# VH-VL binders against q17rb8r558to768: the designs that were tried, part 37

Target 1, 211 residues: q17rb8r558to768
Amino acid sequence: TAELSHLTKNVPIFVCTMAYPTVPCPLHVFEPRYRLMIRRSIQTGTKQFGMCVSDTQNSFADYGCMLQIRNVHFLPDGRSVVDTVGGKRFRVLKRGMKDGYCTADIEYLEDVKVENEDEIKNLRELHDLVYSQACSWFQNLRDRFRSQILQHFGSMPEREENLQAAPNGPAWCWWLLAVLPVDPRYQLSVLSMKSLKERLTKIQHILTYFS
Key: E = the ipSAE of ESMFold2; O = the ipSAE of OpenDDE; V2 = 0.75 times the mean of E and O plus 0.25 times the DockQ between their complexes.

## First folded at step 20 (VH-VL; framework fv_romlusevimab)

Design e04 (at its last look DockQ between E and O 0.60; V2 from the best seeds 0.00; counts 0 for: pae E 3.0 > 2)
Fold by OpenDDE, look of step 20:
Structure e04 (fold): chain C 211 residues (1-211), chain A 122 residues (1-122), chain B 108 residues (1-108)
Amino acid sequence: as target 1 above (211 residues)
Amino acid sequence: QVQLVQSGSELKKPGASVKVSCKASGYTFENYAMNWVRQAPGQGLEWMGWINTWTGNPTYAQGFTGRFVFSLDTSVSTASLQISSLKAEDTAVYYCARDILGATFGDYFDYWGQGTTVTVSS
Amino acid sequence: SYVLTQPPSVSVAPGKTARITCGGNNIGSKSVHWYQQKPGQAPVLVIYYDSKRPSGIPERFSGSNSGNTATLTISGVEAGDEADYYCQVWDSSSDHYVFGGGTKLTVL
């Protein structure tokens, strides 16, 4: 529900990998602390938790992505297979701990909208260019890698007519960011950006490297 | 763990050539750019350029064109620096250094080789 | 070409705080990284993206960057901190990585 999507206090944090808006993130949960976390998430009805990568200075990174639980399968031994998808991005304001797992007070990130018509035009052009480059990159990948990506992440989302309709921008950008073989630290920097132009620029740079 | 292991010290005559190798391990070699940094005796660090480990495309900093050649052997996760027509002023420690992606992207060098001393003397 | 300026040397007593500056035109708009180099050793990254510490680097090391000056701060300086320290940026105009001239930190 909309109300639950605004959870900003004591958000449980799964410290593991990068997660991105709209991108599926299947999890195999075997640690007791996270078993508990997932169970509580379901019981309380939120069905959400934050995903952050580990950090060298802190227990987890300053930025992350909410994961929405779509389905959970509990195994007899206490493990769980969790089907999740990326939701809102967030910035960590305060870190905490609850019953062995990390928590955080967070603020959600949303893109800053571009209002100037010329800037919108430029943004569209950049978007279309980078999209084309992304398609080209993906098509030129070795069959093995392409197949793995498709299996794990699905197909690349199509372009959207309104680039600013979603607070996180176009879905294909996040899909691409997830599949690009770049360091998570770099991915994290892109995740934290509130400018679609900046994200596209970074993505384009990444594509340039891998092309 | 990430490691960059460079070849041993070299003593060369002026006009000769030298090839310094940098073997990477502990990570996917092709996913991180490799940089070369020179340090003359008693001097500071000087960036020489970088090589794209995915494409194999080298980029040389100003002052390091011509006699300096970056290359790769991806099969053994090794980057190499070759210096031809060696001069006395080429005497320095040469470092390979990994960055988070590529030089064009404005990153940092998170891992360094131990350095290779190249001495050019008559 | 973009230039980074560091003091040639800084001296500090054990237990005190050392500050090493790196000057550059509008350096505050750039990401500054810092390396420690001990005699006969390769450089080691101690600060990246202005203020972030790599794994294994003590909390005594911190960084800041604003205006025309980036600063590496080492609190509670130890004898083992004696080394050369280099700041580094990427210059998009020239497409070059640029190092400062280095600062010799002496622990008195």
Scores: ipSAE 0.486, ipTM 0.809, lowest interface PAE 1.1, mean pLDDT 93
Fold by ESMFold2, look of step 20:
Structure e04 (fold): chain C 211 residues (1-211), chain A 122 residues (1-122), chain B 108 residues (1-108)
Amino acid sequence: as target 1 above (211 residues)
Amino acid sequence: QVQLVQSGSELKKPGASVKVSCKASGYTFENYAMNWVRQAPGQGLEWMGWINTWTGNPTYAQGFTGRFVFSLDTSVSTASLQISSLKAEDTAVYYCARDILGATFGDYFDYWGQGTTVTVSS
Amino acid sequence: SYVLTQPPSVSVAPGKTARITCGGNNIGSKSVHWYQQKPGQAPVLVIYYDSKRPSGIPERFSGSNSGNTATLTISGVEAGDEADYYCQVWDSSSDHYVFGGGTKLTVL
């Protein structure tokens, strides 16, 4: 239907980089097709578009993240400066094209909650271990890198009391994945995960390499 | 484009030393692990170990813990293999090969250098 | 030390299907990767994680892994496929990468 298609059908897709839930994604846009896409998103009132990395076999990856437009500024040099924040993750169902930019029919993703008491206890233990490892990594970074992260992404989000309250799990996990310099294939794998345990385990492995 | 360019062939006498370099381009050097693989004449591929390009810490496979040293110069995106006290059995082609996050994750080698032939003759 | 066993050689007629095996104890629980090495050249990745193809590798290359045997399958074999093929795993007990001994594919 038209109502459903506005939410998940023919979603405009910016093909560029990884985006993550809750993470700011400031953009500098030069291409006329993407300036058109963003203008249309504002004019229709949706004020959002999908972000996906490129894929050589399928034009863009099978998973992405919606970006919510907070502000846009058109510069005299032809650039658009777009202030966005990551929202819902999605899986691509069908690919399309409109006026030079990609579109997709999508399905939104969220974590599967763990209800077993032993599993919740184990998940909390893993979370606390990985969070401590992330804090140690960040505190031991060279000042240059730490300053760059703080300027572009802000500070690491605080630990959340309820690990499973948010549909995408703790915000600090996404912040960390955004700042870690790991191959996009691994970033995409983590983005697609619906298990917080699997996400924490992968993040722990990445931190071990960079620590 | 990702590229690994190795130093040229070497002819050495037994007891000498050799240093094989592997210069990386087209990616952020410190974000990907570097591996060394040996191939003796007429033989298969043999993994020698890897070096963590972020920390500088090497890990050597069994049999390569003595005369073989991995090192880095991150300022020029270069990994090096030094072989001391060369023996005739060290005659081989030596490859550098990139993986994503090292042996810790059990991955594969997506890009290889062209190989450096080291010949040790008496 | 974990050991991967490959046949030393396989011959196949042009247009037919080549199957190159990689044997290992419970290899089906591991991820298997395959490399093609043409004479005088460096290896090139052709299959990773048992059955996935990197960009630029044609669909006629495929892989499977079950039980104690992983298999690289090349359908519609061409003369340009003549090469040595190596399987590779990571062995968790040693934290080592392990290569098979290699298989020479001859197209005749």
Scores: ipSAE 0.364, ipTM 0.741, lowest interface PAE 3.0, mean pLDDT 89
ESMFold2 (binder alone), look of step 20: mean pLDDT 93; pTM 0.949

Design e05 (at its last look DockQ between E and O 0.77; V2 from the best seeds 0.63)
Fold by ESMFold2, look of step 20:
Structure e05 (fold): chain C 211 residues (1-211), chain A 122 residues (1-122), chain B 108 residues (1-108)
Amino acid sequence: as target 1 above (211 residues)
Amino acid sequence: QVQLVQSGSELKKPGASVKVSCKASGYTFENYAMNWVRQAPGQGLEWMGWINTWTGNPTYAQGFTGRFVFSLDTSVSTASLQISSLKAEDTAVYYCARDILGPTFDDYFDYWGQGTTVTVSS
Amino acid sequence: SYVLTQPPSVSVAPGKTARITCGGNNIGSKSVHWYQQKPGQAPVLVIYYDSKRPSGIPERFSGSNSGNTATLTISGVEAGDEADYYCQVWDSSSDHYVFGGGTKLTVL
């Protein structure tokens, strides 16, 4: 697969913030290197780049999320507003540099599906419990904070009937992780998980702390 | 820059009370759990329990459920340990230590206060 | 209730390798964290999640964990490494943190 090969080697990396599958990631871009990187992605037709948080020992984290460019708006002051949404998660295999911006060779991540019927039932029960806990947490927020989340991130995605249909699991999990006030180390930990059960368990523990 | 600054050393008589404070800076106080660790003279580290800084709910290790009270003043990013009915065996250095979200996350203490020596003598 | 066992002391010549053990039943299934404490000072994290180093900890500090034993390894030991070293885990049955008894490292 030529497209997959091209998107796994020397992938352009924007080093800034956490990004998650299905979650909008609006960017204000002012640095010439990132303006160049984004322009190249549009001109070549790929219209995507990786997003990773910074890391003091490795320049950027070992895990990230591809961002898909939906639109670019240029401002008179030289800044750009880039409308993106999260796509595939990845693990960094090798780090590189091109024209002032970071690059990486990457390996895409997707959830390992559970096939045992009893385990699927248990997974559904856990999911419904944690989803209910998330709804309760959101409802108990003060109106001001709930409104800020809705304005910046939109509404919580609806629960999905088939929990394992999407390669990254339910979209609401990623939305919730984006809005929770938790240390980036735990955000990265959850981003890296290939087990929906482990992700739901970690989300449950985070929600319990903030409830 | 994360920093935990504890109150100064205390000399107390048996039966008195003491309050050790731990003032946090350089991070959002309510997003990280606070733990208390005791070290008696010449002894090892002993975990006393933790307090959820978001909810204010304390959890105490076995042996620390009676005379030890964890509390918060979130307006000044401060956690406190109060020990009542002091005994000679309470003589120790008391540390505050930050983990991320408490024991359930199987975590570690990334930042420690400098310690507060409490001496209980007749 | 979960017990971590450390040797009371370890002596090593300058420039050699020190190995400090932390024994526990099935400790290999747990995440082990290590702290250095110099006299009169607070503990400092030196290894977390078995083998990861915090920023500012030199590469000569390393860790491993399997079976019933976790090990902190300090290669090229320097006089400044003299300290007490503690291992720590989370005990899921009690939901408590547990420290080992500590090991005094002496550089002779």
Scores: ipSAE 0.537, ipTM 0.806, lowest interface PAE 1.7, mean pLDDT 91
Fold by OpenDDE, look of step 20:
Structure e05 (fold): chain C 211 residues (1-211), chain A 122 residues (1-122), chain B 108 residues (1-108)
Amino acid sequence: as target 1 above (211 residues)
Amino acid sequence: QVQLVQSGSELKKPGASVKVSCKASGYTFENYAMNWVRQAPGQGLEWMGWINTWTGNPTYAQGFTGRFVFSLDTSVSTASLQISSLKAEDTAVYYCARDILGPTFDDYFDYWGQGTTVTVSS
Amino acid sequence: SYVLTQPPSVSVAPGKTARITCGGNNIGSKSVHWYQQKPGQAPVLVIYYDSKRPSGIPERFSGSNSGNTATLTISGVEAGDEADYYCQVWDSSSDHYVFGGGTKLTVL
């Protein structure tokens, strides 16, 4: 429910990999602490938890993405296969622990809207340019790598007419970020950005490197 | 674990050439840029440039054009620095250093080779 | 060209706090990284993105960056901290990585 999407206190945190808005994130959960976490998430009805990568300075990164549980398959041995999709991005305000798994107080991130018409125009141009570059990059990938991406992440989302309609911006940007073979630290930096322009710029830089 | 292992010390005459190698392991070589840094005896660190390990495209810092050549052998995850027409002032320790992606991201060098001493003496 | 200015040397007694500065024009708008180099060894990253610590670096090491000055702070200095320390930035105007001149930290 919409109300549950505003969970900001003691959010259970799965420390594993990067997650992104709108991007599917299938999980194989075998650790007892996370099995418990997933079970509780379902039982309480939230069906959500945060995903963060590990951090060298902290237990987990300062930024993450909420995962919405779409489906869970419990295996007889206690493991679970969890179908999740990325939701809201968040910044960690406080870290905690509950019954073996990490928790966090968080604040959700939303893009800052651009209001100036000239800036909007420029943003559109940048967006379209980077999108084209992304398409080109993907098309020029080796068949093996392209196939793997398609298998795991699906096709790149189409361009959106309104770039600022969603609080996280265009979905294709997150898809691309997920598939780019760049260090998670860079992915994390992009995830934390509240400016579409900044994200696009950084994504463009990444594409430039891999082109 | 990430490791950068460089070739051994070199003693060369002026006018000769030297090739320093940097073998990477513990990560996907093509996903991280490689930088070269020079350090003359008793001096500080000096950035020489970088090479794109994905495309193979080198970029040289000011002062390091012409006689300095960056190259790759991706099959063995190795970056190399070749210096031609060696001069006495080329005497230094040369380091390879991994960059997360590239300079365009305001990046840092998270792993360094152990360094290769190149001595140019008549 | 963009220039980073470090003091040539800093001395500190064991157990005390050392502060190594790195000056640069509007350096606060850049990401500053710090490297430790002990005699005869390769540099080691000790701080990145102003204040982040790599794995294995003690909490005694911290960094800050604002205005025209970045600072590497080493609390509870130990004999093993004696080394040269270099700050580093990327200069977009020249498309160069730039190192400071280095600071020799002496533990008295």
Scores: ipSAE 0.635, ipTM 0.847, lowest interface PAE 0.9, mean pLDDT 93
ESMFold2 (binder alone), look of step 20: mean pLDDT 94; pTM 0.956

Design e06 (at its last look DockQ between E and O 0.85; V2 from the best seeds 0.00; counts 0 for: pae O 6.0 > 2)
Fold by OpenDDE, look of step 20:
Structure e06 (fold): chain C 211 residues (1-211), chain A 122 residues (1-122), chain B 108 residues (1-108)
Amino acid sequence: as target 1 above (211 residues)
Amino acid sequence: QVQLVQSGSELKKPGASVKVSCKASGYTFENYAMNWVRQAPGQGLEWMGWINTWTGNPTYAQGFTGRFVFSLDTSVSTASLQISSLKAEDTAVYYCARDILGPTFDNYFDYWGQGTTVTVSS
Amino acid sequence: SYVLTQPPSVSVAPGKTARITCGGNNIGSKSVHWYQQKPGQAPVLVIYYDSKRPSGIPERFSGSNSGNTATLTISGVEAGDEADYYCQVWDSSSDHYVFGGGTKLTVL
């Protein structure tokens, strides 16, 4: 439901790894606090929680991504395997705690649209260039790494005709960000950006580094 | 834990060469760029350049071209700095320092080697 | 070339607050990082991205950056805080990392 998709208060936060829009994020949940969190998410009907990486200054990062629970497999010993996929990006406004797990008040992030025709053209060109570079990067990876990526994340999404149709921009950018072997701090910086141009620029630089 | 361990102190004569090594451990070596920073006695920190640990490509700061060579031995997660034709003004402590990627991201050095003192004296 | 300007020295009594400034043209648009260097030791990152603390760095250490000045603030200064402090940025125009000249913090 639309109302559930706009959960912004006391959002349960899973502190673990980076998550990205549209990118699958399978989880093995064994900690009691998170087992509880997942159970509640299902029971309340939201079937969503936030994912944030750990932060040294705070309990978790200022930015994260919502995860939509698609399926949960409960194991006899109380553990669970959770099939999730990335949803909306968010910025943390306030941190809290509930029964052992972190919570947050959040605001959702959306890209700022470019309206100038020349800027749109430039953005398209940049996008196409970086996409090509990404393809080349991936194709030139060692077979072992390529196979691992495909196994865990699937194939890179295709280019989209309308770069600004989705509030998070093209899906392939997030896929690429997820598979790039960079420090989460860099990934986080990209996640927080509301400019596709800026994201593409950073991604391009990363690709250049690994080329 | 992340560690950068540098080679020991060096005493050299002018005109000689020295090679300082920096062995990394506790992380994936190729995922982080390596920088070199010089500090002359009683002076501040001076960035010398960086080396791409993935490609092996070095980039030297202004003033550190020619006699200074960055290199890698990825098999042992080691970065090296070689200084040739040593001069008295090369007397300094040399540090290796890790950053996440290339310098284009306004990055910082989160881990440092303990430093290597190079003394050039006749 | 881009230049960062630090005061050469700052003195503070124990328990008081020390402020070390780093001046640079439009430095507020850059990410500023701070390093602590004690005598005979390697630099240690104490603040990154203007105000973030690495693991192990006390909450007494904080940073801010706006306009033409970045500031490292050390509250409740202890004797062990006596050190040289360096600010650092990346200059995109020259493609160089740039350090400030360093500030010697003396705890009286």
Scores: ipSAE 0.038, ipTM 0.590, lowest interface PAE 6.0, mean pLDDT 91
Fold by ESMFold2, look of step 20:
Structure e06 (fold): chain C 211 residues (1-211), chain A 122 residues (1-122), chain B 108 residues (1-108)
Amino acid sequence: as target 1 above (211 residues)
Amino acid sequence: QVQLVQSGSELKKPGASVKVSCKASGYTFENYAMNWVRQAPGQGLEWMGWINTWTGNPTYAQGFTGRFVFSLDTSVSTASLQISSLKAEDTAVYYCARDILGPTFDNYFDYWGQGTTVTVSS
Amino acid sequence: SYVLTQPPSVSVAPGKTARITCGGNNIGSKSVHWYQQKPGQAPVLVIYYDSKRPSGIPERFSGSNSGNTATLTISGVEAGDEADYYCQVWDSSSDHYVFGGGTKLTVL
């Protein structure tokens, strides 16, 4: 991608849950500070904010994902329903506060592309094996569980022909992390990875446990 | 609150068998691996192996293949260690300990049972 | 077959700093976790991923890991810190967890 860096300083941070590139993240927002944060993002035209899980040592995790606002619905009971989807991953460089909500200076993450021909071949082989494991796992789910995943997250994204085209790697990897019942601390580790090989290896370990 | 509660201490004679249970609460039992750790009197901690709580498949460390059997009952969120043909050298405290997905470079034991003392004497 | 070596004991005066080492070949490339065990009690995680503290562990506990040595550091040592301390890693060659032999911390 030739996209220039933008929002990287004093980025508004919603401290709540794990978010992943390309994965929907619907939110119910009731706290006045977060409603202010969201209104401000819409009025200024940025229409995005960072999502990080909480961390007892540092208030929020060192890695997160930007959420792009698709729609906002303000309810009579004081809640807001915010329809978002995950965008770029980031690392937190510096923590701050503004008007009661957290902020961060951030550095965006993207995968390091593999250029060596033998490494590309090995990466493709690993990808195809892990993708097949994911498909088998999904096909073997009970109908009730499959339906719950489809309702909340949608279907598993189709495999991508160019594994390294997207800066965050294949979308199906992130979808899988969002739906697998693994500890969020482990999921955060995978979110931080810039190597598709490492991500696929970790996903393979997770799938092997649950298969 | 995550909690692992083990069965009470056992006094056994050589040649007998014992079963140590570890009942989990406060989390989804099948989503986290269960490990067994032995501590002989005056000695350090010794990893015995683990059981995959999703599949039920056990893995044993070297020296624990044979007389030591890991099992589980997911309906009551319980992992068990059975030791057959007890020897005096089996006298130890036995701990259950939880990790995320079994042995890998970034896993550790975040919660431990209180321990079960097994004493084997004539 | 991976071996972690800890000193069998360390003595420290109250209020001073205790340093407990865990030696291993290229341990700096591994994630090191530390457990505290008081007599008659189960181990408790005090440091994970070399230097991170779980909730409820005081800031006096810190950790580092480089080269062939990982170190657990307890500043402002109190009598309640008397315990055995174990380091733990994963050994990729055996796919096993490995504990160090343990270090008895005495506050004198």
Scores: ipSAE 0.544, ipTM 0.798, lowest interface PAE 1.7, mean pLDDT 90
ESMFold2 (binder alone), look of step 20: mean pLDDT 94; pTM 0.959

## First folded at step 21 (VH-VL; framework fv_romlusevimab)

Design cc1 (at its last look DockQ between E and O 0.69; V2 from the best seeds 0.64)
Fold by OpenDDE, look of step 21:
Structure cc1 (fold): chain C 211 residues (1-211), chain A 122 residues (1-122), chain B 108 residues (1-108)
Amino acid sequence: as target 1 above (211 residues)
Amino acid sequence: QVQLVQSGSELKKPGASVKVSCKASGYTFENYAMNWVRQAPGQGLEWMGWINTWTGNPTYAQGFTGRFVFSLDTSVSTASLQISSLKAEDTAVYYCARDILGPTYDDYFDYWGQGTTVTVSS
Amino acid sequence: SYVLTQPPSVSVAPGKTARITCGGNNIGSKSVHWYQQKPGQAPVLVIYYDSKRPSGIPERFSGSNSGNTATLTISGVEAGDEADYYCQVWDSSSDHYVFGGGTKLTVL
């Protein structure tokens, strides 16, 4: 799958909602253009496409997340229910169109690693603090909202020992970003960040507002 | 469609109080901070502060402490600004403005009320 | 306190390009937003995040931000573009939103 992970040209783009690394993104596909897109992604063996939110300037946002197709259920009427999960983040380099759906040339995003020991320590402290705040926020939510979140997104991922092991940083950060009731434009700014510190800081701001 | 509708113009005497309301619609009120901006006649925009619509906590800019009070009625998606002990220099148009979330390094006001003119005259 | 500096006025002929500057110390490291205000009306967001346009704002409006200067550019200026324009940032040191003094754009 290494070759497939390097899909950067003419990537099919589903223009809909925000997607995030490691976060499940179930889709109900009913538009013919996207039905075609999904079929082709399966037929070609890539089983991947990009997800981007709509953009007022360029039809879809400059940043998005790849979605990995885990399962597809085709309905008799032509619709499909698609089980997907977030993969790599990307930046759009060029926009295109193919048979009714959007495509893009992209570059993948990865976090810039922090090498300085003091910075690593500070990052750990910030991480732990924000994680605690996230837990507190989630626990203090009304039962109704908590249940809805759990049903749709699952439980919040646990803390990771190595914060820089994954190119996208800790999974719980993306989970949290997905469940926070903040404007997609704000979420997009976080998605585009290649600094875990910056993401944590912004997430903390969001948590602070909703606490 | 997002809308912010403010209360009508006010004419007050010095020393009196005024309450300006801002009713929001077309979005989840509690998910966006509300800001207040003042504009004196012939002058520029001046940020007065903001109120957290989730917690109800107000924050006032420098120069707008004491006589200025931000409040909420979330049941009707309404933010209010009350000015007490009115002075002639309080004569201005007051705007409510929705924030993308709350004050951060990249936040902006994407929707504005139509403004409320408050005139303080003896 | 953080200060944003705008020229008081800018004049431009119809069809030409207007450039309104907003000066601030290291403003390039901040996100700059622009508002248009016509006489007797509320401000309208025309540029956010330095260069992004809200829905309904013509492509004639663009923005840039680098160094100590942010710029709102209006190409093909129309009579309807005559208005006051304000830049705005968030200052983290004071925890204040800061507006520029405003620029009156006159279409000759």
Scores: ipSAE 0.657, ipTM 0.854, lowest interface PAE 0.8, mean pLDDT 94
Fold by ESMFold2, look of step 21:
Structure cc1 (fold): chain C 211 residues (1-211), chain A 122 residues (1-122), chain B 108 residues (1-108)
Amino acid sequence: as target 1 above (211 residues)
Amino acid sequence: QVQLVQSGSELKKPGASVKVSCKASGYTFENYAMNWVRQAPGQGLEWMGWINTWTGNPTYAQGFTGRFVFSLDTSVSTASLQISSLKAEDTAVYYCARDILGPTYDDYFDYWGQGTTVTVSS
Amino acid sequence: SYVLTQPPSVSVAPGKTARITCGGNNIGSKSVHWYQQKPGQAPVLVIYYDSKRPSGIPERFSGSNSGNTATLTISGVEAGDEADYYCQVWDSSSDHYVFGGGTKLTVL
C-alpha cells in the first residue's frame, strides 16, 4: 500500500548483522559514519534505518530488516549506545552510498495471507506442531544457554491467536531464528520468505537438527 | 577462514582397520553437519553419509551401514571415519565435507577436506 | 535410487563456452549444486542453488536448471578450467545426497 511506502528511497543501511521483526537489536556504535547516520535519523524524525548482513560479493545482502530507534545515549568516548527493535522486512532494489555509509532503495515484504479454509486449518496444525518443538527445544537447553538467551532476548513470545494478523507472521518465529545458532545464509533465506507455511517448515528443519 | 584438515594417507592389508580424521577450524564445529564422501580410483564421488555434530548421531547411506563408523571429538573439533575389516575394494580417497544441517532439500557442500588416500593391498 | 546423468567428457577450445549437462527426471524441481575437481585435489563448490556463485568464483561460471536438465556454463574457458565437474542434488525419497557421474572438461 502507499502508506507502507514510507522510507523506501535512499534508506540508510547499517551493514553489520541479522535483524528480525519484533526482536531487540542493541548496538554499540563507534564508527563516525554510523554515528552520523544515526544522528541524521533522529534529527530528521525518521528514527529508523535498515540493517543488513555483509555480502562477500556485494556491499550487503539483498534482504534486511528496518530497525526502529527506541533510545540513544551518546557517550564521552565517542561511542553511542542505541536501543533498537526490528520492524519491517525489505528487499534491496538499488544500492547507493552517502557520506561513507550505504543506502538502498527498498521494497517492503509482507506475508501473503492464506484464505482457503483447508489451508488455514493445515497452517494452524503445522504452527502448533512447530511451536511445541520450539518449546521442547528451549526447555531441554543447558541452563547456562537458556539463561543467556533470556537475558539478551527475553522470553519466547507466546503463540498468537491469529497467525496471520501481523504482516510478518508470528513473533515467536523471529525470536527463535534470532537465538538459534544457524548459518546466516539460512537465516537470510527465512527472512526473505513471504509464506508462513514455508517459514514454519524451515524452522522445523532447524529445530530437528538441534534437538 | 574455514578449513578441514584430514589425516595422512594409509597403506593397509585386508582385514585391518583404519581411522581417518578431519579437523575443523574457523567456525563453530557443532553448528554444521559433517559428511563423508568416497572416491575410488578413476571413479566419481559417492556420498557415504553424515553425522549430526550437535547430537553426535550418525546416518549412513545404503551400502555403508556395516563396516563404516562415523564419530566425533568435539573438544578438538574433529570428525572421524573408521573402516573395519578392510577389503581391496575400500581402496579410495575419503573426503570430509561440510554442509549446513545435513541431508534435506536445498543443501550443498561448501567446504571439503583435502582427502585421505586409503590403499588396501596384500 | 535417483540418478543423475552427465556426459563423460566435453572438449572446448580456449576462449569459447563450455556447457556441461546434468540430466535427471524432473531435475528442474530440485536445487542443483556443482563442484570442480582438479587432478589430485578435493572438489570445490562453483555453483549452488542452480545459479548462485560462492565468493571467489568468477562470473564466467553460471548455471541453469529447468525440466529434466541442469547446465553448468563456463564462458571464456581457460586452461585452468580443465577439471572434472560434478552435479549434486538431494533426493527427498531416500533422504540422500546424489552425485552425477562427473564430466571431464578438456581445453584444447
Scores: ipSAE 0.592, ipTM 0.820, lowest interface PAE 1.5, mean pLDDT 91
ESMFold2 (binder alone), look of step 21: mean pLDDT 94; pTM 0.956

